# Ledger of designs, part 28: VH-VL binders against GTPase-activating protein rrc-1 (rrc-1)

Target 1, 194 residues: GTPase-activating protein rrc-1 (rrc-1), of Caenorhabditis elegans (q20498r280to473)
Amino acid sequence: LELTDLYMRTGKKVPVIVEKCCASIEDQGIVTGIYRQCGIQSNIQRLRAKFDSGAEPDLHEFGQRDIYSVSSLLKQYFRQLPNPLFTYQAYPKLIEAFEKEDSLSEKVESLRFSLETMPEAHYRTAKFLMEHLTRLCKSKSLTDMTSKNLAIVWSPNLFRPPPTLNGADTHLLSGLNVHTAICDFFIENSESLF
Below, E stands for the ipSAE of ESMFold2; O stands for the ipSAE of OpenDDE; V2 stands for 0.75 times the mean of E and O plus 0.25 times the DockQ between their complexes.

## First folded at step 20 (VH-VL; framework fv_refanezumab)

Design k68 (from k57 with light chain Y97W; at its last look DockQ between E and O 0.75; V2 from the best seeds 0.60)
Fold by OpenDDE, look of step 20:
Structure k68 (fold): chain C 194 residues (1-194), chain A 121 residues (1-121), chain B 112 residues (1-112)
Amino acid sequence: as target 1 above (194 residues)
Amino acid sequence: QVQLVQSGSELKKPGASVKVSCKASGYTFTDYYMNWVRQAPGQGLEWMGEIDTDTGKPNYADDFTGRFVFSLDTSVSTAYLQISSLKAEDTAVYYCARDDFYDLGYYFDYWGQGTLVTVSS
Amino acid sequence: DIVMTQSPDSLAVSLGERATINCKSSQSVLYSSNNKNYLAWYQQKPGQPPKLLIYWASTRESGVPDRFSGSGSGTDFTLTISSLQAEDVAVYYCQQWYNWLTFGQGTKLEIK
């Protein structure tokens, strides 16, 4: 289900599954390798089924026993969106803004503008997620997850090049995917961008 | 005392449908997932899938999609397995079995007595 | 899919002797985050449903005799009956729930 459609149906700008998973992670997921380590597939599927049915499962018990399944569920949710969190429409604008501007202030301004062109549900959910990841970075001494590490893990789930007739242009920086660089920038500058 | 009681044996012709029931008692029905397991004559156990007794959402194993339908009647703490377009290879004993989702233990502590479904011309 | 392979397919053991059944998974069913093995053992007698014996690889179900024990980790597991009794004649199955649910093919245990 599209984020926009979900918003229209529920009136919630941020999906319940995103809010609940992020809250659970912040409460019980301050552990080594959060978002990097994989959960149990069968657990992930059961949790997803409950959320899809409109239920709000209590993740407290999972947090004590298997917080990595919750983190994997959250990544999977974004990966499976028909239109990625950072939309196909905004994608070229975001790439251009990130590559064109040299100064930090100009880059922030240009990216902020591009982000605001996204549908309300996507913008609000992106803001929510980036702020969540920024908060997690404060606990890097406990999790060993820096903004860069989080960006490496999350960027494949949040960015997809739009389909093109001539094939997708590869936007790769030397040793680092441009998506990862942008995601890292979003995490480090979330307060200024959103 | 926890009990799972299944409906009686069935004899069906190919192409027909069958509906097996599993009535639970002695515990809160909606606190445990219900699973279905198939065992062909002289063969091993095959997990068919599960149903969330709280939401009614079924999850089917890959080999048991299409003709197999899980359903519930929570008012009588009963789970159902319906098989349509029966084939000879569907001849088997079908078991219901419960598991606890919340303890992350997807093993089966209680089983129904099994229901034999025979498909023959 | 995780494939569970038991060995042997059939076993004959004398009364009072040790019976050993092995179960191997095609991939590890040990979850690193909680260090638990997602493995269970069942006993099935003729005309009866399976009965849970062991879960989490080594935890004995309530009411199960002490002569039954489970061991192993990762991909290799063992069900042991320390002193075989006449009532232990049955087919035994291992089961994983690490990735969905799959059973071993079963091991038939008989008295020699």
Scores: ipSAE 0.386, ipTM 0.752, lowest interface PAE 1.1, mean pLDDT 92
Fold by ESMFold2, look of step 20:
Structure k68 (fold): chain C 194 residues (1-194), chain A 121 residues (1-121), chain B 112 residues (1-112)
Amino acid sequence: as target 1 above (194 residues)
Amino acid sequence: QVQLVQSGSELKKPGASVKVSCKASGYTFTDYYMNWVRQAPGQGLEWMGEIDTDTGKPNYADDFTGRFVFSLDTSVSTAYLQISSLKAEDTAVYYCARDDFYDLGYYFDYWGQGTLVTVSS
Amino acid sequence: DIVMTQSPDSLAVSLGERATINCKSSQSVLYSSNNKNYLAWYQQKPGQPPKLLIYWASTRESGVPDRFSGSGSGTDFTLTISSLQAEDVAVYYCQQWYNWLTFGQGTKLEIK
């Protein structure tokens, strides 16, 4: 289900699965390699099925035992969105804004305007997630996860070039490296961007 | 205290169907997943799949899609396995077994006594 | 697919002697998140359902006699019965649940 459709069905600006997973990670996930370590596929599938059925599993109880499956679930949720978090539609503008502007203040301003082109559900969820990752970076001495480490594991789940950019376009190969760089920038600057 | 009591053995002809019941007692039925495990004569154990007793959603192992249906009646704390279009190779003992999702699942602390289903012309 | 291989397939042991059953997984079942081995042992006596003996590789289920113990980590696991009793005649299965779940082929334990 698309984020905008979920928002219209539920009335929630940020999906409940995103809110609950982030809360669980901030409470119980200040552990080595959070988001880098993979969870157990069967546990992830059970968690996802519960959320998809409208149940709200107790992630405090579950996370006490297997927090890496909670963090893996959250990454999987974003990876499987029909329109990625940072949307196909905003993707070219975001890449252009990030690559074109050289000064920090101009880059922030240009990216902010490009982010505003996203639907409300995407914007609010992106803000929520980036701020979560920013807060998590404050614990890097405990998790061994810097903003760059988080960007490496998160960017493949958040950015997907539109199909019309496939083929001989250099964006695809440079885009993978740029995805990490722009994700790192978002984590480091979330307060000024959102 | 905890018990899983299954329905009695069945003798069926090929092409018939069978519905095996598994009645739980001594615990809160909806707090545990229910699993089905098959053991053909002289063979080992095969996991057939599970049903979430809280949501009613089944998940079938790859070899058990199609003719095998898991269902529940939570009002009587009972899980069901239905097998349609029975074949001779379905001859086996069928067990129900529970696991605790919040205790990281998939090890089975209590099992039903088993139901022998024999399919013979 | 994690393949669980038990050895031996069959074992005969005198009453009061030690019985040892080995289980090897094709890949590690040790999970770094909690440092636990996702390995269980079951006993299936003739004509009965399987009974959980050991989980987390070494944790004895409630009501299981002290003579049963589990050990090992990663890929190599052992079930030990320190002093075999007549009622221990059974087939013993190991099971992993790190990547979905699979059972070993079983080890038949008999009295010599």
Scores: ipSAE 0.700, ipTM 0.875, lowest interface PAE 1.3, mean pLDDT 91
ESMFold2 (binder alone), look of step 20: mean pLDDT 93; pTM 0.950

## First folded at step 21 (VH-VL; framework fv_refanezumab)

Design k69 (from k65 with light chain E32S; at its last look DockQ between E and O 0.67; V2 from the best seeds 0.75)
Fold by ESMFold2, look of step 22:
Order: C-alpha cells, then sequence, then structure tokens
Structure k69 (fold): chain C 194 residues (1-194), chain A 121 residues (1-121), chain B 112 residues (1-112)
C-alpha cells in the first residue's frame, strides 16, 4: 500500500507502524548495532501481519525479547513501499540538488525545496523518520551507530531509481553510492531540511 | 487447567470435505496462536500453519496453501480446520497446538488429543 | 527451509541405561543476537499427542523429569535420558523454530 493511500484511508500522516516502531526503538533499542543487526524473519512476518490487520501489538513486551525484529520490521516496511519514501518523482531532483550545490547553505535550500515537492504523506513520514534517526545518533556511544552507519543500512530502504532512468545513468548513480551520502546528509541536517 | 479438546474421528470418501474443531479452555484464547499439525499413519509430524486468534488471519505452510482453511469462532474459543476435496493421502491424525505470541518461541506447550480423518472409498 | 535430521531412526535401550538421540539442522538455529538456540524436543507416547520436553535447546518444561536433558548448539543437538524408565517408550521429535517450524523425522525408543 502507497503512503498516500494509507493516509487517505486512516487520516494519519505518519503510518502507525512507523510511529510505534520508532517509539519502541527509542525506548528499548538503544543497543549495540541497532538497525545493523538483523531480526528473525518469522517474528518480523508475524508483527507485520498484526500491523496490517489494524492490531496494535504490545511492542514493549515484544521488544523485551527481540528488539532487532522491531528494527528489521521498520526497515522492511520502507523497503517494500511501492513508491519509496523519497519517491521516484523527487529522486532526480534530490540527486541533482545534492551533487550540484557547492555550499552547505545552497545544498540545504535546494534539497528543502525538492523535499517539499513530495506528497504530504511522504514528506511528513520522511520528516518523522529522519528526526528519529537524528535523535538516535545522539546515543552513538551506546549503539556504535553513527549517522554514517545508519545511512549505510537505511539508504537501500529509502531510495530507488525511477524505472525510466536509463541504464547508463543508473549504472553511474549505483557506482557513486550517492544514496548513502544523501541519507547521511539528511540525518545530520534534518532540522534545517524539514 | 489448559485444555484443547478436538472433535471426534471422521470417515470420509474422496472428494468430500471435513471440518475439525479445537475448543480451548483454561487460558486467554486470543493471547496464543493456534497451530495445526498433521501426522500421517506411521509418519512424523508436519506443521500445516497457524492462525492468529486475535486477528483471525491464517498463515499456511507452503504445502497447505490450497484445500486447507483455518478459521475461528472466538465467542466459543474454538479454532477450525476445514479440508475440502479430500484425497486418500489426507488420511492422518490432525492436531491443534498453541504457542505464546510474546514468548517469541514457536514451541507447543499444549496439544489437542488429535482427530483421525480417514479417507477411503 | 531448515531440514531437521534425527539419528538413529530407532533405538533399543535397557532399563536404567542412558539413551542419546541426536538432531542436526541444515542451517544454524542459533540467534547470535540473543545467544538462544531455537530448538525444542517432544515425546510422543503410543496413542497420545506429542508432549513438550525441552525448549531453547536445554530448558526443561515444567513437570518433565530431570532425567531428560537437552544440549548442543548451532546445528548439532542431543536429547539425553540419563536412566531409562519403562514409561519413556515413545517416539521423540526435535523441532526448530528459528525460521517458522520444521520437525525431525522422529526417533523410536524401545526397551531392550
Amino acid sequence: as target 1 above (194 residues)
Amino acid sequence: QVQLVQSGSELKKPGASVKVSCKASGYTFTDYYMNWVRQAPGQGLEWMGEIDTNTGKPNYADDFTGRFVFSLDTSVSTAYLQISSLKAEDTAVYYCARDDFYDLGYYFDYWGQGTLVTVSS
Amino acid sequence: DIVMTQSPDSLAVSLGERATINCKSSQSVLYSSNNKNYLAWYQQKPGQPPKLLIYWASTRESGVPDRFSGSGSGTDFTLTISSLQAEDVAVYYCQQYYNWITFGQGTKLEIK
């Protein structure tokens, strides 16, 4: 289900699964390698099914046993979005703004403008997630997860090149690993960007 | 205290259907997944899948994604297994068994007594 | 899928002797993040449903006699009955729950 469709169905700009998982991670997930260490697939699938059915499982109870399945579920949720969080439409504009601008202030301004072109559900969910990751970075001495470490594990779940991007352009973008760099920049500068 | 009581044995012809019940008592029915396990004569145990007693959503093992349907009646704390288009190879004992969702261990502390389904012409 | 293979298929043991049943998984069932082995053992006496004996590879279920013990890690597991009793005649199954659920083929234990 598209984020915009979910927003229309529920009236909530940020999906409940995103809100609950982020809160659970901030409560119980200040642990070594959060988001880097993988959970167990059957645990993740059961949790996903409960959220898809409209249930709200007790993530405090669940997280006491397997917080890494909570963090894995959240990454899987974003990876499986039909239109990625940072949308196919915004993708070329975001790449261009990030690569083209020389100064920090110009880069922030151009990226902010491009981010604001996204549908409301995507913008609000991106803001929520990036703010979560920014807060989590303040605990890096406990988690061993810097903003760059988080960007490495998160960027594959947040960005996909549009299907119409030609092979040469796609090859160059993949070889440059710009998704991690943009993601790291978003985490470090979320207050200015959103 | 905890009990899982299944319906009685069934003798069926190929092509018929059967519905096996599993009534739970002595615990909070919606806190546990209900599982179905098959044991053909002289054979081992085979997990058929589960149903979330809280949401009613089933999840079937790959070999059981066709003629097998899990359902519930939560008002009487009962799970059901329905098998349609019965084949001779469906002859087996069918068990229900529970596991605790929040334990995150998919092991079965209580089992029903089993229901023998015999399919022969 | 994780395949569980038990050995031997059948075992005859004298009363009071030690019985040992092995279970091997095709993939590790140790979750390194919590250091737990996702493995259980069941006893099925003739004409009865399976009964849980051991979970998390080595934790004895309440009410199970202390002559039953589980050991092993990763891919190799053992159920041990330290002093066989007549009532222990049964088929024993291992089960992984690391990725969904798979049972071993069973080991039939008889009195010699």
Scores: ipSAE 0.722, ipTM 0.891, lowest interface PAE 1.1, mean pLDDT 92
Fold by OpenDDE, look of step 21:
Structure k69 (fold): chain C 194 residues (1-194), chain A 121 residues (1-121), chain B 112 residues (1-112)
Amino acid sequence: as target 1 above (194 residues)
Amino acid sequence: QVQLVQSGSELKKPGASVKVSCKASGYTFTDYYMNWVRQAPGQGLEWMGEIDTNTGKPNYADDFTGRFVFSLDTSVSTAYLQISSLKAEDTAVYYCARDDFYDLGYYFDYWGQGTLVTVSS
Amino acid sequence: DIVMTQSPDSLAVSLGERATINCKSSQSVLYSSNNKNYLAWYQQKPGQPPKLLIYWASTRESGVPDRFSGSGSGTDFTLTISSLQAEDVAVYYCQQYYNWITFGQGTKLEIK
């Protein structure tokens, strides 16, 4: 289900699954390798089914036993979005903004503008997630997860090059660590960008 | 004591429908997922899927989509399996079995006695 | 899907002797975070539903005789009956619950 459709259906700008998973991870997921360590598929599948049914499962008891399945669920959710969190439409603008500007202030301004072109549901969800990841970075001494490490893990789940007639150009852009660099930048500058 | 009691044997013709019941007792029905397992004559066990007893949401295995429907009546602690458009290959014993979501182990500690469904022209 | 393969398909063992049944998964069912194997064993006698014997690969279900034991990790598992009794004649199944649920094809155990 598209983020925008979900927003229209529920009236919530940030999906419940995102809010609940992030809250659970902030509470119980300050552990080594959070978001890098894989969870158990059966647990992820069952949890996903609960959220898809409109339920709001209590992740507190679950997180105490298997927090990595919660983190894997969250990554999977974004990866499976029909239109990625950073939309196909905003993708070229984000890449251009990131590569064009040399100064930090100009880069932030340009990226901020590009981010604001996204649909409300995508923008709010992106803001929520980046702020969550920024908070987690403060606990890097416990998790061993820096902003760069988080960006490496998350960028494949958040960015996808749009379908282009010239598949060669799309593959060249995807082969670059530009997605990771942009994601890292978003995590480090979330307060200024959103 | 925990018990899962299933409905009796069924004899159906191809194209008909059947509804098998599984009544639970001796525990809180909504604390455990209910699963369905099929066993064709002389064959092994096949997991058909599960149903969340709290929400009624079913999850079907890939081979058991379409004609198979899981449902609940929580007021009588009963799970149901409905099979529509029955085929000869649907001839099997069908089991209900519970698993504990709390311990995050999806093994089956209690089983129904099984319901034989025979599909014959 | 994780495919479970048991071996042998059937075996005959003398009373009082050791019976060994193997189960192999196409993928590891070991969860590194808790070091648990998501593997169970069942016993099924004719005309009866399966009975849980072992879960987490090596934990014996309550009421199961001590002669039954489970071992193994990752992709290779074994059910052992240390001293076969007459009442142990049955079909045995392994089951993974790491990625949804799948069963082995079963192993028929008979008395020699």
Scores: ipSAE 0.859, ipTM 0.934, lowest interface PAE 0.6, mean pLDDT 95
ESMFold2, look of step 21: ipSAE 0.696; ipTM 0.879
ESMFold2 (binder alone), look of step 21: mean pLDDT 94; pTM 0.956
ESMFold2 (binder alone), look of step 22: mean pLDDT 93; pTM 0.953
OpenDDE, look of step 22: ipSAE 0.822; ipTM 0.912

Design k70 (from k65 with light chain I101V; at its last look DockQ between E and O 0.65; V2 from the best seeds 0.71)
Fold by OpenDDE, look of step 21:
Structure k70 (fold): chain C 194 residues (1-194), chain A 121 residues (1-121), chain B 112 residues (1-112)
Amino acid sequence: as target 1 above (194 residues)
Amino acid sequence: QVQLVQSGSELKKPGASVKVSCKASGYTFTDYYMNWVRQAPGQGLEWMGEIDTNTGKPNYADDFTGRFVFSLDTSVSTAYLQISSLKAEDTAVYYCARDDFYDLGYYFDYWGQGTLVTVSS
Amino acid sequence: DIVMTQSPDSLAVSLGERATINCKSSQSVLYESNNKNYLAWYQQKPGQPPKLLIYWASTRESGVPDRFSGSGSGTDFTLTISSLQAEDVAVYYCQQYYNWVTFGQGTKLEIK
């Protein structure tokens, strides 16, 4: 289900699953390798099914037993969005803004503008997630997860090049993973960007 | 004591429908998922899927989508398996089995006695 | 899907002797975070439903005789009956629950 459709249906700018998972992780997921270590598929699948049915499973209770399945559930949710969190439409603008601007202030301004072009549900959810990841970075001494490490894990779940008509002009990024760099930038500058 | 009691044997013709019941007792029905397992004559066990007894949402195994429907009547602690458009290959014993949500794994500590469904012209 | 393969398909063991059944998963069913193997063993006698014997690869279900034991980790598991009794004649199944649920094809155990 599209984020925008979910927002229209529920009135929630941020999906309940995102809010609940982030809250659970902030409470119980300050552990080594959070978001890097994989959970159990059976648990992830069962939790996802509950959220999809409109239920709100007790992730506090569950997180005490298996927090890595909660973190994996959250990543999976974004990965499976029909339109990525950072939308196909905003994708080229974000890439251009990130690559073109030299100064930090100009880069932040340009990216902020590009982010604000996204649908409300995507923007709010992105803001929520980046702020969550920023908070987690404060506990890197306990988790061993830096902003860069988090960006490496999360960028594949949040960015996808838009489909092109000719198939040849896919934004195949050569060299450095620009998605990871942008995601890292978002985590480090979330207060200024959102 | 925990018990799962299933409905009796069924004899159906191809194209017909059947509904198997599984009544639970001796425990809180909504504290455990209910699963369905199929066993064709002389064959092994096949997991068909599960149903969340709290939400009523079913999750079907890939081979058991479409003609198979899980449902509940929580007022009588009963789970149901409905099979439509029956085929000869649906001839099997069908078991209900419970598992818990968080505390234990996806293993089945209690089973129904099984319901034989025979599909024959 | 995780495929479970048992070996042998059938075996005959003399009364009082050890019976060994193997189960292999196509991928690991070990969860590193809790170091548990998501593997169960069942016994099924003719005309009866399966009976849970072992879960978490090595934990015996309540009421299961001590002669039954489970071992192994990752992808290779073993059910052992230390001293076969007449009532142990049955088909035995392994089951993974790491990724949904799948069963082995079963092993028929008979008395030699």
Scores: ipSAE 0.833, ipTM 0.913, lowest interface PAE 0.7, mean pLDDT 95
Fold by ESMFold2, look of step 21:
Structure k70 (fold): chain C 194 residues (1-194), chain A 121 residues (1-121), chain B 112 residues (1-112)
Amino acid sequence: as target 1 above (194 residues)
Amino acid sequence: QVQLVQSGSELKKPGASVKVSCKASGYTFTDYYMNWVRQAPGQGLEWMGEIDTNTGKPNYADDFTGRFVFSLDTSVSTAYLQISSLKAEDTAVYYCARDDFYDLGYYFDYWGQGTLVTVSS
Amino acid sequence: DIVMTQSPDSLAVSLGERATINCKSSQSVLYESNNKNYLAWYQQKPGQPPKLLIYWASTRESGVPDRFSGSGSGTDFTLTISSLQAEDVAVYYCQQYYNWVTFGQGTKLEIK
């Protein structure tokens, strides 16, 4: 289900699964390699099914036994969105704004403008997630997860290039590995971007 | 005192259907997953899948997607296994078994006594 | 699927002697993140459902005699009965629950 459709159905700008998983990870997930270490697929599938049914599982109890399946579920949720968090539509503008050789303040302003063109549900959920990751970076001495490390594991779940008929553009962009770099920038600068 | 009591044995012809019941008592039915396990004569144990007794959502093992349907009646704390289009190879003892979701271990502490389903021409 | 292979298929042991049953998984069932082995052992006597003996590879279920013990890690596991009793005649199954559920083929334990 698309984020905008979920927002229309529920009236909530940030999905419950995102809110609950982020809260659980900030409570119990200050552990080595959070988001880097994979959970167990059967635990993740059971947990996802409970959220999909409208149940609200006790993530405090679940996380006491397997917090890495909570973090894996959250990544999987974003990877499976039909339109990625940062949308196909905003993708070219975000990449162009990030790659332009501008001052820091000009780059932030351009990215901020492009982010604000996204649908409300995407914007609010992106803000929520990036601020979560920024807060998590304050615990890097306990988790071994710097902003760069988080960007490495998160960027594949957040950005998908739009399908194109021109393979040359896809080859150039793919070879630059820019998704990690822009994700890292978002994590480091979330207060000024959102 | 946890108990899982299954319905009695069944004799069926190929092509018929059967519905096995598993009635739970001595615990909160909706706090536990219910699992179904098959054991053909002289053979080992096969996990068939599970049903979340709180949501009613089943999850089937790959070999059991099709003719096998799990269902519930939570008002009487009962899980059901229905097998349609019975084949001779469905002849087996069918067990229900529970596990606690929050243990995050899919091991089964209580089992039903088993229901023999015999499919014969 | 993770395939569980038991050895031997059948074992005869004298009363009071030690019985050893091996179980090997096709993939590791050790979850390094919590350092637990997702493996259980069951006993099934004729005409009865399986009975849980051991979970997490080495944790004995309540009410199970202390002559039963589990050991091993990763891919190789062992169920040991330290002093065989007449009532221990059964088929024994290992089971992984690292990725869903699969059982070993069973090991029939008899008294010599």
Scores: ipSAE 0.621, ipTM 0.846, lowest interface PAE 1.7, mean pLDDT 91
ESMFold2 (binder alone), look of step 21: mean pLDDT 93; pTM 0.955

Design k71 (from k65 with light chain I101F; at its last look DockQ between E and O 0.60; V2 from the best seeds 0.62)
Fold by OpenDDE, look of step 21:
Structure k71 (fold): chain C 194 residues (1-194), chain A 121 residues (1-121), chain B 112 residues (1-112)
Amino acid sequence: as target 1 above (194 residues)
Amino acid sequence: QVQLVQSGSELKKPGASVKVSCKASGYTFTDYYMNWVRQAPGQGLEWMGEIDTNTGKPNYADDFTGRFVFSLDTSVSTAYLQISSLKAEDTAVYYCARDDFYDLGYYFDYWGQGTLVTVSS
Amino acid sequence: DIVMTQSPDSLAVSLGERATINCKSSQSVLYESNNKNYLAWYQQKPGQPPKLLIYWASTRESGVPDRFSGSGSGTDFTLTISSLQAEDVAVYYCQQYYNWFTFGQGTKLEIK
C-alpha cells in the first residue's frame, strides 16, 4: 500500500507500524548491531500481518524477546513500499541538490526544498525516520552504529532510481554509493533539513 | 490436559465444499496460533497456513490460497478449515496443530487426531 | 521458502541398534541472536497424527524417551535413536520454523 493511500485512509501522516517500531527500538533496541542484525522471518511476517490487518501488536512485549525482528520489520516495510520513502519524483532532485552544492548551508537549503516537494505522507514519514535514526546515533557507544553505518543499512530500503524508458539507471555512480552519502547526510543534518 | 478434537471424516464430490472443525480444550485458546497441515495418502506433511486466534487473521501458504479459508469461533474455542470447489487431489488427512505465539517457539506441540476428506465422483 | 531434505527416505534397523536420520535445510535455520536452531523432529505412526519429539534441534519434548536425541546446527541436523525399540517403527519428519513452516519429505523407519 502506498504511503499516500494509507494516509488518506487512516488520516495518519506517519504509519502506525513506523511509529510503533521506532518507539520499541528506542526503548529496547539500544543493542549492538541494531538494524544490521537480521530478525527471524517468521516473527517478521507475523508482525507484518498483524499491522496489515489493522491491529497494533504489543511490540514492547515482543521486543523484550526479539528486538531484531522488530528492526527488520521496519526495514522491510520501507523496502516494500511501491513508491520508496524518497519518491521516484523527488529522487533526481535530491541527487542533483546533493551533488551540485558545495557549501553546507546551500546543500541543506537545496535538499530541504527538494524534500518539501514530496507528498505530505512521505515527507512526514521521512522526517520521523531520520529523527529516529539521529537519536539512535547518540547511543553509538552501545550499538556500534554510526550515522554512516545506519546509512549503509538503510539507504537500499529508502532509495530506488526511477524507472527509465531504456531501463538504464543514469543516476548510478560507479564506485560511489551516492544513496548512502545522502542518507548519512540526512541523519547528520535532520534538524536542519526537516 | 490439552486436547484438539477434530470433526469426523468427510466424503464429498468434486466441486462441493467441506468445513473441518478443530475444537481446543485444556488451555487458553487465544494464546496460541492454530495451524493446518495437509497429508495426502502415503505422502508427507504440508503446512497449509495459520490463523491468529487473537485477531482471526489467517496466513496462508502459497499453495493454499483461494479455495482454502481459515476461520474461528472463539466462543467455543474452535478453528475451522473450509475448502471450496473440491478436487480429487484434495483427498487427504487434514490436521490442526497449535504453536506458541512467540514465547518459547513455533513448533507444533499438540495435534488434532486428523480429519480424512475424500473427494470422489 | 526453506526446503528441508531428509536422508534416507527409508531405513531398516535391527532391534537394539542405532538409527540415524539426517535432515538438511536449504538455508541456515540458526538464529544468531539467541543461538538457537529453529528445527523440530516429529514421529508419526500409522493412523495417528504426528508427535513432537525434539525442538530447538536438541531439546526433547516431555515424555520422549532418552534414546531419542537431536543434534546439528545451521543447515545439517540429525535425529538419533540410540537403541531401536519395536514401538519406534514410524515415519519421522524434520521441520523448520525459522521462515514459516516446512517439513522434510519424511523417513520411514522399520525393523530389520
Scores: ipSAE 0.586, ipTM 0.847, lowest interface PAE 1.1, mean pLDDT 94
Fold by ESMFold2, look of step 21:
Structure k71 (fold): chain C 194 residues (1-194), chain A 121 residues (1-121), chain B 112 residues (1-112)
Amino acid sequence: as target 1 above (194 residues)
Amino acid sequence: QVQLVQSGSELKKPGASVKVSCKASGYTFTDYYMNWVRQAPGQGLEWMGEIDTNTGKPNYADDFTGRFVFSLDTSVSTAYLQISSLKAEDTAVYYCARDDFYDLGYYFDYWGQGTLVTVSS
Amino acid sequence: DIVMTQSPDSLAVSLGERATINCKSSQSVLYESNNKNYLAWYQQKPGQPPKLLIYWASTRESGVPDRFSGSGSGTDFTLTISSLQAEDVAVYYCQQYYNWFTFGQGTKLEIK
């Protein structure tokens, strides 16, 4: 299900699964390698099925015992979005704004403008997620997860270039290094960008 | 006391259908997953899949994604296994077994007594 | 799929002697998050459903006699019956619950 359609169905700007996972991870996920370590696939699948059915499982209690499945669930949710979090539509402008040789303040302004073109559900969910990751960076001495480490594991779940008609993957190759870099920039500058 | 009581044995012809019941008592039915396990004559145990008793959502093992349907009636704390288009190879004892997902009790602590389904001409 | 392989397929042991059943998984069932092995042992006596004996590789279920014990970690596990009794004639199954559920093929235990 697309984020805009979910927002229209529920009236919630940020999906419940995103809110619940982030809350659990901020409470109980200050552990080594959060988001880098893989959870248990059957646990992830059971939790996903509960959220997809409209249930709201108690992730506080579950996270006490298996937080890596909660963090893996959240990454999987974003990876499986039909339109990625930062959208196919905003992707070219975000990349262009980030790669331009500008001062920091000009880069922030250009990116902010491009982010504001996204649908409300995408903008609000991106703000929520980036602020979550920014808060987690305060605990890097406990987790071994710096902003760059988080960007490495998160960027594949957040950015997808538009599909190609001829099967060529030229745009993906040109964008792979930049996906991590722009994700890291978003995590480090979320307050200024959103 | 936790108890899982299954319906009685069935003798069926090929092509028929069968519905096995598993009635739970002594615990909150919707707090546990219900699993189905098959044991063909002289063979080992084979997990067929599960149903989330809270949501009603089934999940089938790969070999059981066709003629096998899990369902439930939470008003009577009962899970069901339906097998359509029965074949001779479906002759087996079918067990229900529960697990406690949230307390990390994924092992099957309680089993039904089993239901023998015999498919013969 | 995590494949569970038991050895031996059958075993005959004298009354009062030690019985040992091995179980190997194709992948580790030790989860680093909680440092637990997602491995159970079941006993199936003739004409009965399986009965849980051991979970978390080494924790005895309530009501299971002390002569039953489980050990091992990662991929290699052992069920031990320290002093075999006549009532222990059964097929024993290991089961992983790390990623979905799979059972070993079973080990038939008889009295020699």
Scores: ipSAE 0.662, ipTM 0.865, lowest interface PAE 1.5, mean pLDDT 91
ESMFold2 (binder alone), look of step 21: mean pLDDT 94; pTM 0.961

